# Ledger of designs, part 8: VHH binders against Transcription antiterminator LacT (lacT)

Target 1, 292 residues: Transcription antiterminator LacT (lacT), of Lacticaseibacillus casei (Lactobacillus casei) (p24401)
Amino acid sequence: MPKIAQIFNNNVALVDLDNRGQAVVRGRGIAFQKRRGDVIPTKQIEKIFYLANETSRQNLYFLLKNIPIDVVTTTYEIIDVAQKQYRLKVLDYIYITLSDHIYEAYKRYQAGTYQETMVPDFHIQYPAEYAVAKQALQIIATNLGVQFPQSEIKNLALHFINASGEDDGEQVFGKSNEASLSQLVQEVLKRHHITRSHSNGNYYDRFMIHLQYLIDRLQRVDTYAVTIVPEVATELKQNYPQSYKIASEIFDEIKDQLYRSMSEDERLYFIIHIQRLINEAPAQNHSQNDSL

## First folded at step 27 (VHH; from ee4 with S31D)

Design ff2
Fold by OpenDDE, fold request of step 28:
Order: structure tokens, then C-alpha cells, then sequence
Structure ff2 (fold): chain B 292 residues (1-292), chain A 122 residues (1-122)
């Protein structure tokens, strides 16, 4: 029998399954006045979402950092329909994007600022995704009590369309390995013809070390937000435009691919490191040389 | 209200160039990543590329046409420069605002324009 491992709310809990791992279970009042270790009667379970492995569990918690459990479970339910009923193959990141979408739409709806999007209608090209989206609306209405207009189908369908494909492997949300970060940065540097040389080797190595520390910071919840004065960023941009450009590319790529929560302050450090690597002189000095 | 309005589409000869524009309003344009996507007749959506707030760009490597995405934050405008256009580039082109939860693999847009149609024909 499923035992409560964690209670999310009165209606949703993480449970340990006998020899089957963990699952998120949803049911009306399923966790009401319950405690960790308590058994949940199977009859009270309306929906069960199996967590196949530790990564799945981690990913769930990743979502729950910013998204309410009811929205998350709604997303899981929708995706389950897509996968099981419609046999859609979707990348795991759809859990993030769809959850975010639903939550944001929900907030806007509640705030009275919900706006119909001008997303084109692609129902002809993607009938399955639209069918799923239609069901998704119903699921959302049932679970979250929000009745989105039919026009929302387009938006929901698009998530499935965009997530179409086979997973190339286990996807860990918000986690990147050190190797990935380093590789990413090196690739950017290479694109800008920045390679380790005898002349820049010290700076190159220092930058790599910085990246290692960055990874450590990113993995730690307590990111001391070094409040960098916005003026410093502007100054660096003005003085070192090339460094800023390269640093920004690195910054953006890291945010896009690896660490979305990376602080803007990290860009400044990148600028400094890149400036040293490429030995960029301040822009003010370039204007003086062109006037001679 | 968030609005994205594409313009610049039309008929162009093979080998020609075209610059599309997307006028943004209703939000702080400079704070958002923006993307171009297209849909050819009878085909699915294809991501063209995106531009970051810093101006850095990422493109779909599979594109046959030479494309350049740029932005002018002072004008709240996104641009798509296309060169050496081919018949295969015939499509409706859309600008879209990216959501910050870009995984690098999945497109995630919260707002779209109505699109502008580009026809490449001799």
C-alpha cells in the first residue's frame, strides 16, 4: 500500500510504493490530517503519477520550486494523456514549459489580464496535439477551476508541437554538469577565436577556475547575490564593448542551456575575464588614436 | 496589451533579399528574448532563430537561407534579414516573444504576431 513520503497539500502527496518506487498521488482530501508514513487507501487515489527514477523526483521538485503542486499535477495529467492516449512523444522539458504556461495563464486569468494570443491556428497540421490541447482545457477546468477560452487550445497545442521528439537521454532539470558548462564556454570562446595560448594562458586558466566556482555557487541555494551596481555594468559595456559582447554570449548560452537562474551579476565577471583574455583596451582610448 | 506585428513580407525573386520587421508593444521589449519562426505551406513550424536581450543570436543550423536577426530596442522592433532566398523559403514568418524557460531545446513563446507572408517565386 502506498505510504506517504511527503505531503504537498490536502489533496496531493508523494508516496512510496511497494517495490515500485515513488509516485505522486492526487485525490480529494487524500492527505488531509495525514502524516508521513501513513497509508493512503487506494480507493482515495484519483490520479497517480509514477516517478520512475530519482531524476523524475528531482525534476518534480524543480517544478515545485516555482509552480503550485496543483498546476504541476495538472500538467502531468495532461502529458500523460498525450503520451498514453495519443501516443505523442515529447521531450521531458515539456513539463517545465507547459507547467509554466498553465500557471502564467492561470495567474493572468485570475488577475483579469488574460489575453488571447495571436498564435496561428495549426490544427490541420497537428490534429493530435490539438486534440490533446482540447482535453487539456477540460482537465485544467476541472482541476484548477479555470475555464480558458477555446483560443487557448492553440497555445497548449503548441507546447506539444514544440516538444515533439525523442528524448536523447535522461533530462535533469536545472542541472548541468561542470563539463557541460566548460564545454559551452569553450565553444563560445572558440567562435570568437579565443584559445588558450602562452600569452593568455594565465587569464584563460583563471577564467576556467572562475567557472568552477560559478558552478558551485549555482548548485548552492544560498547564492549571495553580490549586488553589483547597475552603473558598473554600463560602464563595462561602454569601455569594453567586445568583451561585453562575448561575455554576454557566454552568459546567454549558459542561461539558455544550463542555468536559467544565473544572476545577472555573473555577466560582469565574464566581462572582466574576457577583457583580460582578449586584452581589450578601453574604448575611450580608441577614440584618441583615431583623432591622430 | 501585448502586440507583435510583422511586416515586410511580399513577393521576391529567387536569389533576392528581404528584411522583415516585427513591431512590439505592450511590454518592455528590451527585457525579452525574441524569436522568428516560419511555416511553409503544408509544413510544420520551423524555428529560425532568436535574439537575446544582449543582442546575441542563435540560429537554426538547418536553414538554407542566410538569416540575420537583429533588434532595435529604441524602436521596439525585431528584424529578420534574409538573403539568397529560395523557393523553399516561401512561408509565413512569425515573430514571437520567448519565455525565460527556454531549455535550449524547446521553443517556448508566450506571444506571437499574426505573421507576414514571404513568397519566393520567379
Amino acid sequence: as target 1 above (292 residues)
Amino acid sequence: EVQLVESGGGLVQPGGSLRLSCAASGFTFSDHYMSWVRQAPGKGLEWIGRIHTSGSTKYNPSLKSLVTISRDNSKNTLYLQMNSLRAEDTATYYCARDRPYWSGKLMYFDYWGQGTTVTVSS
Scores: ipSAE 0.689, ipTM 0.874, lowest interface PAE 0.9, mean pLDDT 88
Fold by ESMFold2, fold request of step 28:
Structure ff2 (fold): chain B 292 residues (1-292), chain A 122 residues (1-122)
Amino acid sequence: as target 1 above (292 residues)
Amino acid sequence: EVQLVESGGGLVQPGGSLRLSCAASGFTFSDHYMSWVRQAPGKGLEWIGRIHTSGSTKYNPSLKSLVTISRDNSKNTLYLQMNSLRAEDTATYYCARDRPYWSGKLMYFDYWGQGTTVTVSS
């Protein structure tokens, strides 16, 4: 008997199963006026998403840090259609990219700022992915109440096209090798001709030590930190444009590898330390002239 | 209006070289990552590589030795230099505006050019 472990909203709950497994269950009103420990009748369950192990559970909560449960379960449903109905083989990062995309598109639609895509039509070469994307629009409309235009099919299909393939095992979201991240940062620095020398060795060594602590913290901490006031970032961009560009490249590369947001505090950390490492002089022009 | 226009395609003999251009307008070119993507006849999309706002590059490992991506921010132009071309490099080549998040992933290219055709045959 499915027994509630956590209630996400009136329609969605995490349940414990007899075999010590867990699942996310969705149904109209399925958790209304219920509490932890209550049993959910199987008859009321419209969709069930099994969490086969601890990794699956960790990945669910990784997504939930920034994405509402209704978007996450909608994403799970769409990927299930792709895999079971269309036999598509997809890499696990699609859970992250598709859920992020749907949530961002949903927010822009609700704000009246949604814009149709300019992506070319690739349906002839990717008929299955486009068929999945067409069904995805229907699933999104049913679950989230948003009717995206037909052009959105192209965006949704690209997620399946790009994620084509099979992983060599289960993936743990938001994790990466610390040596790989440190090497990535060193590679960005080398691309900008920043390497350890006698003249910069003290700052370079201290930067690399602090980078290692930051990387360790990012991989252990699953929360997104508070966003810094944009005026501070704008001032640093205007005064230290080279440092800002290098730091932003590092920030974006780490974000790409971890598949999650970093705080603006970490972004400012990189800007400040890059400025010290390259000794960039402040821009002395009127600040507006240095930004275009 | 954002526009990307590729040019420089055409017929090339195997072993030859070709340089493609992508003229960008309607946005601050120097603030955006840019990518090249190709589609061979009867094949799927293949990401070639990207160039960052800084000028640094990252390539599809299978193509790294064959291509060089560069940009000229003063001309708002992206370039793809291809060398030692093979018949399998026959494709339509697209330039695309790349978004920083998951750069190099096709789903995050928000504007594409119309493509330019390269045919490699003897």
Scores: ipSAE 0.166, ipTM 0.643, lowest interface PAE 6.1, mean pLDDT 79

